# VH-VL binders against Isthmin-1 (ism1): the designs that were tried, part 2

Target 1, 164 residues: Isthmin-1 (ism1), of Danio rerio (Zebrafish) (Brachydanio rerio) (q5ege1r286to449)
Amino acid sequence: LFGVDTDSCERWMNCKSEFLKKYMSKVATDLPSCPCFYPTEVAYSTADVHDANTKRNFRWKDASGPKEKLEIYKPTARYCIRSMLTLESTTLAAQHCCYDDSMKLITRGKGAGTPNLISTEFSADLHYKVDILPWIICKGDWSRYNHARPPNNGQKCAENPQDE

## First folded at step 4 (VH-VL; framework fv_tiragolumab)

Design b5 (from t10 with light chain S32D)
Fold by ESMFold2-Fast, scan of step 4:
Structure b5 (fold): chain C 164 residues (1-164), chain A 127 residues (1-127), chain B 113 residues (1-113)
Amino acid sequence: as target 1 above (164 residues)
Amino acid sequence: EVQLQQSGPGLVKPSQTLSLTCAISGDSVSSDSAAWNWIRQSPSRGLEWLGKTYYRSKWYNDYAVSVKGRITINPDTSKNQFSLQLNSVTPEDTAVFYCATEGYSYGFLDEYYFDYWGQGTLVTVSS
Amino acid sequence: DIVMTQSPDSLAVSLGERATINCKSSQSVLYDSDNKNYLAWYQQKPGQPPNLLIYWASTRESGVPDRFSGSGSGTDFTLTISSLQAEDVAVYYCQQYYSTPYTFGPGTKVEIK
């Protein structure tokens, strides 16, 4: 790749593919809601957490390690978790949730987790191309990215004072 | 236009390591819009994908389960090339080896078909 | 792993006649999110690497003659050569790129009668 791609961010963010719209709609109904507080069950890595909105049980994996580079991708987040694929999954997506020092869900701004359209469990390569590369080529324009990938499926956390 | 040029020995003894290199022109090995693959072909197994290396803010490797544990695919950014090392070879590893590229677009999903291939290298594993 | 099968193993066709090659995958290679079949066809002549003919099951690669066409969806795919020419004598392979490991069919040899 020896060329400069000056319009790549606009190409990606303004994509109005009918297939992408249909997939995003399926993702919104397939993914669990983020717990309003960091779930201690995640520390056990095998515990199931029930999601009231989908009426399904999900396992969550810690996404807070140094390989996640939270200082770059999710500044101000202290902890992040990613939902795992289940036998009932209808998409390849994973929910991504990030929490502050008080273990409260971050619902807005640079530190908020955003849904991954492709789970890293399915393919790290495809996840990077679909989820991470658009963020990088837009130089971390979090407001545009969060508009295209709403944190917590666009849902508020009733127990978070910052949502009021 | 991308061109791939292969080099490496055509004869390897059983239990030794098979080593091949693929030199790239027309694109960078660290291009975030490409992936670099090794494929082999033998009469007994046909065409068999072995693995790939690709750069996406860091280097990644994917390997076929049939060779996982024996295979390493490494990029060399200074020489704009990538290599294959296959350990503990047996006569069943005798094959024509190809390197191949696959492209990426900023569309919804990546394209994973093999659009450019190296010339091929016959590697015979025998005493 | 997705297993690819092809039929027939070999095919003899007269010049100018139609050749049909079938490919089956052990699971669907249709991706619901983009509605594309992750299936490619390659042509290989002796002493040469495989050459891409068709991708996305039915999209012809630039420079490939229009007598080559791909069809099918999900698990069943067909490559058709509408009017066989002498230069089309080769082995043809289908390949799925839906998931790793990428896998190829065993090949179909096309010969002139």
Scores: ipSAE 0.000, ipTM 0.490, lowest interface PAE 13.3, mean pLDDT 80

Design b6 (from t10 with light chain S33D)
Fold by ESMFold2-Fast, scan of step 4:
Structure b6 (fold): chain C 164 residues (1-164), chain A 127 residues (1-127), chain B 113 residues (1-113)
Amino acid sequence: as target 1 above (164 residues)
Amino acid sequence: EVQLQQSGPGLVKPSQTLSLTCAISGDSVSSDSAAWNWIRQSPSRGLEWLGKTYYRSKWYNDYAVSVKGRITINPDTSKNQFSLQLNSVTPEDTAVFYCATEGYSYGFLDEYYFDYWGQGTLVTVSS
Amino acid sequence: DIVMTQSPDSLAVSLGERATINCKSSQSVLYSDDNKNYLAWYQQKPGQPPNLLIYWASTRESGVPDRFSGSGSGTDFTLTISSLQAEDVAVYYCQQYYSTPYTFGPGTKVEIK
């Protein structure tokens, strides 16, 4: 499995980019909030889910399949969803939300979804480099990774127990 | 804006423990985006970094080799402050001591960096 | 440990004239992953703590006058005061924060000629 590389993780966390700072602030206002419970509407590929914070409708797709490797990247999550890009999107980002066995949003820890700065709809390769590779480098320190990529809890969902 | 206020005795006898405290306002001592430093200054050694404490999922300490083994830097989250204890002081430890911050948001997510200093405390080690 | 040196030890400059201070590190303070130099400059006036002027070798701290500028990369750095003012009389220190222990230069005293 993936080993921990403390030096490389520290290097990634210390990367200070004006582009990333500006991009992160745009992503925060562009993406929908994670629903507090798994939205049943995701079962229908054409269903729109209204987001109260942005006052826009978003389509979500399932992100729980074998290619997502949840057993490695989100080991306590049972279900995950990803928001789809829209014509109103101002960034290339996608929201990522993960849920436990009770269909409740995981708000912290190993199973919590974090925003994808680059949607897989735009580029799977760039998504891997920007979103996945930092997690691999920092594997074993979920708290530090989540600090840099905080899970979205904009709908004031109940907080999960402290990260293990 | 972060402000640092130092307190502690100005005169310490040789072999005793030097203790200083730095009270923080404008940020939390447990902030994931800050680090809390102690620096001293003397005519003979100039500016010398002694160590720091910081919270990143758990508390960490880094100490300069020159004082390692007799220095302790501890946060106090209830009082929002951090302290310096230097054991077995000698006249060579006579210096003005400063506390100082390093501030940044989320490592690679933020380009912002700042370094704020306390007012300084002159500590004389004399019999 | 990274050793910092500064030149000159002291500098006398007339009001309105340029002051130039040099700083050298015993090893590179350029970080390859972000291509930034982890080098800061401080101003210290008698009885006061050092005050941050510049970080990452050339980025001016908020509130610092435009006449202060930093340049250089790797091991050789320069602080320039383009038009010395009376309030700029102070000791100036460079500092590396590339690795612990953080280390400071011995300082350069700037006085009015």
Scores: ipSAE 0.000, ipTM 0.464, lowest interface PAE 14.8, mean pLDDT 79

Design b8 (from t10 with light chain N35Y)
Fold by ESMFold2-Fast, scan of step 4:
Structure b8 (fold): chain C 164 residues (1-164), chain A 127 residues (1-127), chain B 113 residues (1-113)
Amino acid sequence: as target 1 above (164 residues)
Amino acid sequence: EVQLQQSGPGLVKPSQTLSLTCAISGDSVSSDSAAWNWIRQSPSRGLEWLGKTYYRSKWYNDYAVSVKGRITINPDTSKNQFSLQLNSVTPEDTAVFYCATEGYSYGFLDEYYFDYWGQGTLVTVSS
Amino acid sequence: DIVMTQSPDSLAVSLGERATINCKSSQSVLYSSDYKNYLAWYQQKPGQPPNLLIYWASTRESGVPDRFSGSGSGTDFTLTISSLQAEDVAVYYCQQYYSTPYTFGPGTKVEIK
């Protein structure tokens, strides 16, 4: 009741700890880079995709279905994929990549995928708390969210223009 | 503070559906910082978590493998309660059933967990 | 599934003496990201639901007497009652909430000698 901060999004963005910094740095090195084009093998679940930056093979799962609510969370994306946890994973995180109607990676803006600090494979509850709830607290402010959780473009894919 | 009040029949015949409800006060069933659980306790199995329902922009359910396929946990936002339905019951399903809460804080930098339990309902599965 | 075990099955302790209960998980419940152990302890008295005593292995729930303490990390955990009181006669359960399905230990019954 006393001294309550009324901007929850501002509190979330400014709340930093040594722990979070260490975890985010681990996530950055543990996760695969987003492929520049939607890998059709993911749609058919037929093959692992090699990641050049980590020198590892990753399984990807399609994340484009109705349960993903792309119209709310990634409104300009047509397709999305999420990396799967493996025995080699050093964090509980999953990479999230989104693609336009031409199957080209969206590298910035509302439709760009952002890393999940907690994979839905590990815990849907914890994923919501850590990854989704902050987005809701910020009322879908994609620029604030992307500043805190930048999209992955480790494969140097062609950049999308800024939304402004 | 959260309070949970259970209701439902104490006797169910084999092969029928066991139905219980848990009424919530002190929080909303659609609160995005809580989850609503069912747990049972019997001498043979001890304490056994059955599943939960929770609202995070949409409704989710998690169920224990031991009851998956027979169990449904549903919220009722108009009455601020959630229910358990367990199909095709056998005498081995005889247990004291509890509803319980778990809570989440905003962001994992400041994590909060709380646990409140209903009073319990003994359900006997017998002819 | 993570399997929880407790020892001893039961113990009798004189009033005012220390009671120690052990809990083991079949795999680590320490989350590397927040450095917390997702382990809780509950007290259950006859005819009552379990009551939360300790969460995150060592954090005492509001209203729980300071004679109750939790310790341990990873796979090995201990609940200690530093000076047993008559009202502490109960069955004590550990529980992991690291992953679903949540699982409980078989319980340890604490009695007065």
Scores: ipSAE 0.000, ipTM 0.481, lowest interface PAE 12.5, mean pLDDT 81

Design b9 (from t10 with light chain K36R)
Fold by ESMFold2-Fast, scan of step 4:
Order: structure tokens, then C-alpha cells, then sequence
Structure b9 (fold): chain C 164 residues (1-164), chain A 127 residues (1-127), chain B 113 residues (1-113)
């Protein structure tokens, strides 16, 4: 995968359709906010967590395993979690939140989580094409990738230092 | 190409700390395309992964929940090695301990299987 | 945690005959996004560490004889030795690396009948 050119990244960035823009706007209102600290009990429990911004309950799953390849896709992240689809979901998306080694939410830079437009629960293949492949095409250019896929912020969470 | 050489005591008393070291040649312990693992083997538990340490802009550790409160795996970049410390050992911790590396092809996380293993160290926990 | 099981516990096969070892995972180790099964097979001889034979369920490690083959997907996997040689007497382990903690099967001992 090293050796993918900048032209491919530009093509991906420039292929925005009205559908994609509308879908991304819907995703922003459908997903929960990231907890400010890694919720170890929640990531492994069956309990729902109330989200103040959406006024809805969500379940979270751990997304830190080797198949997530955090060292490649989120290189400063230690832990990540992904929200689960609910019966109230209006999109196929899942929230993605990543945390540093102190279990604090990463709010900017290459380790910050970004919403998955397609949940792996709906389709792992479509998720790869929509969420993962663009990062591969834009390899080594975190500024371009993050422009297309802005990092998540929790409503009350302190921002990380500007050094990313 | 990568070689792992283990050292440490073969006998540890109950309640003490078990300490082993794995010296690396052929790669750097701070290589961001490798991870450094400890695995033990006993008749009662079979092969059991204990944890790993790895460098990705900063150092990380992953530990098996069965030992998480008692285990520390630390790199030593100056000596190009990594160590295992297991606290409060009991006779149940008697096992052959192995260090092992997992690597990544062409800078991608394509490999989580163990290519290179140390020779193994039998550690007996007995009074 | 993903639990790995193997069958049979032990197997006696005549020299030159086929040996078949089965491995099952308590949940799928197939990751749909990359279409890979995160499963490996190891051979362990007495007094030695395990030696990698197969990774990604069916890819043979460099230097491993072609009489060794892996197959299967999802939760059910098989290691086949098409023509058992004397040097193949060993314990064979499957391992999942789909998620931490990495887990191994209990092993299958292969002996010459």
C-alpha cells in the first residue's frame, strides 16, 4: 500500500456528492458524543449509556483489538470504542472514539476517532470501502484525510494540545 | 534474522516476583513494525498469552486479564531487550516462559502470529 | 475471550498416511473488511518452542513442506498433513489473533501408528 499517489487522495477528496454531504449531516445528529475518558465498564457491559446531546441511550463496544490496526489508522491512540446500532438509528453509522494511554479522549490529530459512516454491524465490506479505503488512498497525508473526516469531540471534553 | 535470547532464574519462591529478560538481535525493540510478547506453557493451562509491549510514537502494553494486576512488561532501548515481571507468584505459575515477536509486512499490521520465539525458560515456583 | 478447541486430543497415523486435525473458535475469526481469517497453526516438538506452520488459515510459512495445508473459514478450521513423515511427530496448536487476548487451542498430539 506504500506508493499510493497524492492524485488518488485528491480524487477521493473531490468526489463529494450531494448525497454524501446530506448523509454526513444526518450522521452528525444520529450519533452519541464521545465520553471524555475511556469507559472500561461500558465497553464490556450490556448496559446502555445515556447521551445528553441526542437524549438517547447507546451501547458501546471495544474497538481496540488487532483487527482495528490502530498502529496504522490511529497511530497515537491506545484504546478505541465504537457505538452500536440501535432501533432508533436513522443512519447506518457508528461513532468512533479513541483514547490515549491515560484513557483521555483524543480530540485532534491522527489518533482521534472519526465517525464510521457505515457501521461494521451493518456491513464490514461496505465499511471498508467507505471508511477505511479513503485513509489508505490518502496515506501519509493526515491533513487531507482529517479535513474529509473531522475528529470527534465530546461536548465537555478538554481539547488536546495544539502540537498535532 | 531476528533472534531472541532469554535469561532469568529457574526457581522463584511463592509470593516473590518472577523476573525474566529477552534480548533481541536483528531488530530494534523500538521498531514500530514489531511487538514483543510473553507466552507461558504449563500442563494445566496449555499455551497462554500473557501480554506484549510495542512502540508506536510512544510505548504501549497489552496484558491478559488473568494476570493484568500482577504483570509488567517493559522495554529497555539502551540494551535492546524487554522484560517480564510477574508479582506475587504461586505454585500455579510454574511454567515454561517464552518471549516471541510479531511483525508487520511492509509497514502494515498484517501479522499477529509469532514468527520468532526465544528458547524458553522453565520457572518453578516452590518453597 | 475467544475459546479455541481442537479435535482429536491425540492422533496415531501410519507413516505416509493423511493426518487431519480440527480447530473450532467460539466466535468467527473472519474479518469481513479484509476477508482474512485471523488463525495460525504451530508445530511443537519436545524441548522446543512452537514453530509457525500456517497463518491466515491457509498460507504456508516459508520453508514449511507442502504436505502441510490449512483450510476452513469463520469458526471451523482444519490442518492436513497429506503424507505423514517421521519428523512430523509433534503437538499441533491452532491460535486466533483476531482479538486480544490471543488464545490457543489445547493441542493435538500426532504420533506414528
Amino acid sequence: as target 1 above (164 residues)
Amino acid sequence: EVQLQQSGPGLVKPSQTLSLTCAISGDSVSSDSAAWNWIRQSPSRGLEWLGKTYYRSKWYNDYAVSVKGRITINPDTSKNQFSLQLNSVTPEDTAVFYCATEGYSYGFLDEYYFDYWGQGTLVTVSS
Amino acid sequence: DIVMTQSPDSLAVSLGERATINCKSSQSVLYSSDNRNYLAWYQQKPGQPPNLLIYWASTRESGVPDRFSGSGSGTDFTLTISSLQAEDVAVYYCQQYYSTPYTFGPGTKVEIK
Scores: ipSAE 0.000, ipTM 0.480, lowest interface PAE 16.7, mean pLDDT 79

Design s10 (from s2 with heavy chain Y112G)
Fold by ESMFold2-Fast, scan of step 4:
Parts: C-alpha cells; structure tokens; sequence
Structure s10 (fold): chain C 164 residues (1-164), chain A 127 residues (1-127), chain B 113 residues (1-113)
C-alpha cells in the first residue's frame, strides 16, 4: 500500500533457492560479530578487532562518511563500520555495524547495520544489485526488510529501544 | 533513452519567485536509480549546483548553502517532472538554468555524474 | 565545500596535436571503500548544455571518442585529447561528486591555434 511493488518485494523475501540458502549460511559463519561500542581507532585508520565467536582478528574500516548516506540508509545511526575482505574469506560478504551518538551498537530498527552480501571492495555493481536494490524495493516497510536480512551479530550487546 | 525538457518564464522581476519545470521522458521522476538536479551557469559564478530531489522510499532534497532558505525543488509524479522555485530573486540570479539527471553511482544510488541534461533556460532578472 | 581549480584558463592547440587540461580538488575525491575517484569531465559548446565525457576519473562515457582520456587520483586529475579535431573546440569542466554541494571547476577553453 506504500506504492512499493508488493509482488517484487514478496518474491525477494520468499526466495528459497538452494544457492542463496547455502550462501547465506556461509555468510553467517564468515562474518565477525559487531563490537558493542564503536572502536574509535577505526576513525583514524583501519583497525584490527578480535572476534570471539570466530576466534579471528578482522580488519575494519570507518563507514560513517558522507558517501555512506546514513541519513537515508541508516537514519538513526551516527557511526558505522564495515569489515574488510581478506584472502581467508570464504564469501564475498562484509559485516556492517552502526552505532548511535553514544557509540553504542544499534541492534535493530532503521539504524541497525545489515551485512553486505557482496562487499563493495569486491564489486560495487554486484553490491548494488544484491544489497541495495532489495532494500529499495522493500523499504516502504523497514521492519519487513530487516526481518528478511541476516542479523548483524551483536549477540551480547544491549538491545536498541523499539522504533516508534 | 532519457530526455529532459525545460519550461518556464525567461524574464522575472526582482523580488519575485523564479519558477521552472523539467519534464522527464524515458525514466521516472521516482526512479530509485536516479536523482534530479538543478544547475545554473553565469559568467560570474560559472557552473553552480543548486540542489536535487530523489525518491528512496520517501522524497529527499539536498540544497546548496548559497541558495538555502530561498530554494525549493519539488517532484510531480503525476506529470513525471520536477520543478525549481527560487524566491526573492535579484539581478545576480540571472543565469542559464539546467536540469540534469544523476545516475547510477557504483553501489550508491544518488551520487553520480550528470548523464543527461535539459536544453537550458536563460532566466533574466530585470524589470 | 570542495573547491575545484583548472589550469590553464585557456589553450590554443593545432589540429592533430595533444591538448592537456588539469584539474585539482581542495581535498581528496578518492573514496577508500570502493577505491573510486568521484570526478567527472564535461564538454560544453556554445548554446548547448554540458555533455558528459568521463566519469570515475578515467571511464569514458558511451559514444565519446577514444582520443579523450582521463587520468589522476585523489586531488590531481588530467583530461587529455590526444589529437585535437575541429569539433573539440569547447570549454571543458571537471566536477567532483564525492560530496554535496557538488562543485565544478571554472573551465578551460580549448581553441584552434
């Protein structure tokens, strides 16, 4: 009813292809958990952060600049970071984590980070088609879109308050 | 193929509102892969970006600080066009005005180059 | 705001000779996450709107002759016309689209000697 193409959004959300299921399971095991607080060292250069869940160190880049368009794509976030691809990566995905003005991880809602299924470091074109286009098609309902995406792996962090 | 066709008065009196429209064919003004821009050109200022409108679930506008507070850029989805209103004009606002499409931005939808331009409209601010 | 400058203001080049135009930005227009330079070049002929020649600093727009090439990264960029043709007489502008407000260089006028 928001003028979104309901059929297109529904088809994307209900996709049950075996390839996509296998890829999503790989993404879930390949990506680091989001730190509960914005790692301030990332603001000055790339930073190595240990991930307890995967028992690996991941390199992170700041994703908070004007180019990220947080006011459109993550409207309540002040800071975001994105994990970097490595030669040990088993997928083309990158973790995406967003933080409020108190530097606390946003775990749900419009400002929460959503993993990039295809990292911009690998292909900006494929990233657009896989990550951004579905967001646009479904965006008229943020909760519906977020329900369909993989979680940002902030398992032990304080929950964000409910959106109003 | 995308085409932009401009219309509006060529003469505006000082202190009045300058109003122009840009009709779009070959694309939708609510396209999620485009943004719709106004740019002016004068000998004194050169090419000057004024602002844009774009649809990403809801409408957004960005405006240059030089015209902020007296500029409005509005889409009209029923006519597939967008407009420029510039309030309280002075002779210094005399310029050729262009509308332009900003296309696909390599993973960011509204940060791109201007791939299609309108024909231009000379607006003279004088009595 | 990112300030764009161009040099020279104007140049006269003989037919078939190389024309080189420089563009500088007051801050880097290279985005580290995608390793792209957010820099475009336009050609403008009298009475016409600017026409896109090059985007992403070095990618030629469809239909643009291969004698036009862009190079550079970060803050320093060059547009090269390898063999000037009569139809290339125009003003050339660089433009950054790294951040709003988008800004243009003051232009370089290319004339036949």
Amino acid sequence: as target 1 above (164 residues)
Amino acid sequence: EVQLQQSGPGLVKPSQTLSLTCAISGDSVSSDSAAWNWIRQSPSRGLEWLGKTYYRSKWYNDYAVSVKGRITINPDTSKNQFSLQLNSVTPEDTAVFYCAREGYSYGFLDEGYFDYWGQGTLVTVSS
Amino acid sequence: DIVMTQSPDSLAVSLGERATINCKSSQSVLYSSDNKNYLAWYQQKPGQPPNLLIYWASTRESGVPDRFSGSGSGTDFTLTISSLQAEDVAVYYCQQYYSTPYTFGPGTKVEIK
Scores: ipSAE 0.046, ipTM 0.680, lowest interface PAE 6.8, mean pLDDT 82

Design s11 (from s2 with heavy chain Y113P)
Fold by ESMFold2-Fast, scan of step 4:
Structure s11 (fold): chain C 164 residues (1-164), chain A 127 residues (1-127), chain B 113 residues (1-113)
Amino acid sequence: as target 1 above (164 residues)
Amino acid sequence: EVQLQQSGPGLVKPSQTLSLTCAISGDSVSSDSAAWNWIRQSPSRGLEWLGKTYYRSKWYNDYAVSVKGRITINPDTSKNQFSLQLNSVTPEDTAVFYCAREGYSYGFLDEYPFDYWGQGTLVTVSS
Amino acid sequence: DIVMTQSPDSLAVSLGERATINCKSSQSVLYSSDNKNYLAWYQQKPGQPPNLLIYWASTRESGVPDRFSGSGSGTDFTLTISSLQAEDVAVYYCQQYYSTPYTFGPGTKVEIK
């Protein structure tokens, strides 16, 4: 139904309206940086993780379960987490971070997390259209998709040896 | 509308390979909003999921541990169908086999259970 | 593997009366990110494949009569037939589709008294 569509893929990757540029800028300042290692606090329902860059506390949910289909959407990742919306959120976005089997952040390649421009907490339908559909239209070209999105690394985390 | 039509032999000897085919109409076997499943039903085990095949930029297969190593589920895009091959069958594999469609609405986020089923094929494993 | 159980194994209900079937999963089938229970109910009549009645624990499939309803969350689920009709004589199965391998309950046979 979504097929291979080179024209649509180019359209999605090259659509850079002023509104989108402003939204992406706000997302960059609204989202937490990915922790360099999988936070053990994610296992506790009351645990918050402080983000030094935004000066805010965030709750993270595990995003590693069978429903996440990591073998399709984040191959080579073993664990992923997604940030939760807060009362202080200025965008509808959620951070997405993925980790290898040593619980170390994947900073590049097709296993690296990609920020969700629209959180599933806000709308699963809008998340699909904004975050998932472009990947499908581009036939799962992770390189194109990942380069079009804000960075997901913690800035201070060591870079992984890579695929590229 | 989607329709699934099964074909294959109803009698297989022990140690042979059981082969069934499910022909799809009203949808594409390579649809990225569907997965194509095989399920069997017997008095002793009830309804038992065997595995599935699906296309998401490339083909994937998932198999139940109970049949892993003996099972292959393959799509055929030219004929718009998918097949089941189960090797080294025993009388305990005697069952009614069904093919079924599993739907997806929002990629990995919104899965639907088996909304369309084939008519079923009784396969008896006996010498 | 997630183990599904159903109760009762069989029940006999008079025409027009309520039938209640229970289903339990050995672990939660609630996905917290979308707040959906990945639990389905099927009806199977002799010689036919199972027919989907309910998905997401409580959402009725199109074409399914209003007398069928699903409820529950996490590990405990119920299928209710509010006013049993003659055509409702069948075996009913619950199924989790939270994780592979997908698993079904053993079934509950519904008969007329």
Scores: ipSAE 0.012, ipTM 0.652, lowest interface PAE 8.4, mean pLDDT 83

Design s12 (from s2 with heavy chain Y112S)
Fold by ESMFold2-Fast, scan of step 4:
Structure s12 (fold): chain C 164 residues (1-164), chain A 127 residues (1-127), chain B 113 residues (1-113)
Amino acid sequence: as target 1 above (164 residues)
Amino acid sequence: EVQLQQSGPGLVKPSQTLSLTCAISGDSVSSDSAAWNWIRQSPSRGLEWLGKTYYRSKWYNDYAVSVKGRITINPDTSKNQFSLQLNSVTPEDTAVFYCAREGYSYGFLDESYFDYWGQGTLVTVSS
Amino acid sequence: DIVMTQSPDSLAVSLGERATINCKSSQSVLYSSDNKNYLAWYQQKPGQPPNLLIYWASTRESGVPDRFSGSGSGTDFTLTISSLQAEDVAVYYCQQYYSTPYTFGPGTKVEIK
């Protein structure tokens, strides 16, 4: 709302708004729901996991390693996973889900996963420009960055506390 | 275009603190798409990365294990520069020191290559 | 730490001939999440800082002549100069940026034969 940084954030988002609005409607129906707890199959292999909402199988990859820089990009998250592209994918997006110390899905706040509009499997360059650069321009402001992103669509998962 | 200009004394006595600065033009030291690194080069050890400082909503530092505990890399946003302090130097620390920009143009990860380098500063540690 | 090695230590190549430099990492620098090799090549001439030539193993930096090319994946990488020119006399270093501490190879000196 206020200040030069928020103005820059809004200007960049508005420049991309037409594309994002159209693409977001497809992303919302293409991505799997976040499991309510960190899936054990991801801990050992990239096994297929059935998603009831889309009626498709998805492969998940662990996104919790040091290279993910969770302390910077998803503070308070202990574990994260990312969905992989499939032959049935109608978008270039990937779901991103983050979990706390109890392996319970984080549904709100800075530690909550946000869908990647462009999967790194498709193009790391486009992912940076579409997903990361807006976060940088918005100075890591969770509310601003996530305004145009679909929410984590967990399968009726218990919500995180409002005050925390 | 980005340019890095180094300054600091070329001679330091053993056990004292080596202090260098790197002035940045064409970019901001608090740029969220860059990290600011120090690297040294000596005949015996070759090119050796020492550490970096970077801004991602707050300041972070990463340091090489070989110098951890005696190194400090600090940004100065008002002067658009960053500095290196290396404590308790020995003759083995004699090297040409370079500052370098690590630019992030791809991916969600903060590891990247060095696209711009300072001119280098020879620092000799001797009595 | 990831250890980088280069071969040969030095090579002499005639003008117009191909120069090939090899680089090995002690562990893979290929990251599965973005399918990128976190490897760069630098050129250093006497009295100058290293100059970026190649990043992501095979992407040429803007302004670098097309006679320079990078190839390889995982642990084995190659820098090729297809037709050596006089200005290419330098030491060439590979560098991994897969994880900190970032590490460099020991360098390969290229001279005119």
Scores: ipSAE 0.092, ipTM 0.695, lowest interface PAE 6.4, mean pLDDT 83

Design s13 (from s2 with heavy chain Y106P)
Fold by ESMFold2-Fast, scan of step 4:
Structure s13 (fold): chain C 164 residues (1-164), chain A 127 residues (1-127), chain B 113 residues (1-113)
Amino acid sequence: as target 1 above (164 residues)
Amino acid sequence: EVQLQQSGPGLVKPSQTLSLTCAISGDSVSSDSAAWNWIRQSPSRGLEWLGKTYYRSKWYNDYAVSVKGRITINPDTSKNQFSLQLNSVTPEDTAVFYCAREGYSPGFLDEYYFDYWGQGTLVTVSS
Amino acid sequence: DIVMTQSPDSLAVSLGERATINCKSSQSVLYSSDNKNYLAWYQQKPGQPPNLLIYWASTRESGVPDRFSGSGSGTDFTLTISSLQAEDVAVYYCQQYYSTPYTFGPGTKVEIK
């Protein structure tokens, strides 16, 4: 009616296989919590950051470059990072965290990072189909898109205001 | 099959606005898996990318720094076309202008190769 | 901006012989996250627009004869025509699409000896 593709968005959100339901539950326990501030260890690609929630060490890579198109996909974010797959990984997922001009974690709103169900390290093609295409189909409706994804959970980080 | 058909005047006076259109068939100008580009070609500068327009929940434009401030690339969803306007032209803007599509495949966003090109329009800037 | 250079400016090759065109970028066009080289090759014949031959440095566009091949990574790339045919007389351009502004090489003209 108004140019919103509600049928396609509804089909994607509601047509989840038993595998996908189980997979999403595992993703929530496999991924690290976002650091409350952009970690300086990311400047050194071999440095490990300990995650207290999972009791594991993770390597993070910068996801702030021009090719990430933060202006389109994470408006208001200045910096983002993505967790790397490890030998201890039980899923193909990667955590995604985004930060403001002050290097502080964005915990909600359009600029908040959204965990990738399929890491680009595993497959850029599957990542697009599983993670990006649903956002496009839902016409950038962040409330519907975010509801369908595991939370970007910054452990004990200060929450952002309701409005941006 | 995607086809791009260009139209516009071949002669423009110095200081005037150069205006061209590119009509699209076989795809939508508002496709979220495409971007619509303008490129020009001259003996002195060779092939030069000017900018693009693309739809991702809203419209975006990217422009080359060399023409930023003089250039506007606009989509027209009702006619399924996009246009180029280049202001304050000089004889140095004389070139063959091409429109071209970036057709994104799964897994790749926003930077892509040009898979379809318009036929080209020679625009001469002369008094 | 990423500057593209090509060599030679022109070359003359006998029918059935190999033609080799080189392209160099001023900085790497290899993206580490997807391990792809953001480099394309186009063929342009007089009076026609450029026509896509190769993308991702080495992937041949559908309908392009298998005598055309692309190779290289990072900053140094090569387009090879293994057995030159009369219809291959054209100017060949490399292009980076790693970052905007997208930039093209100055072109290499291929002629028959």
Scores: ipSAE 0.037, ipTM 0.672, lowest interface PAE 6.8, mean pLDDT 82

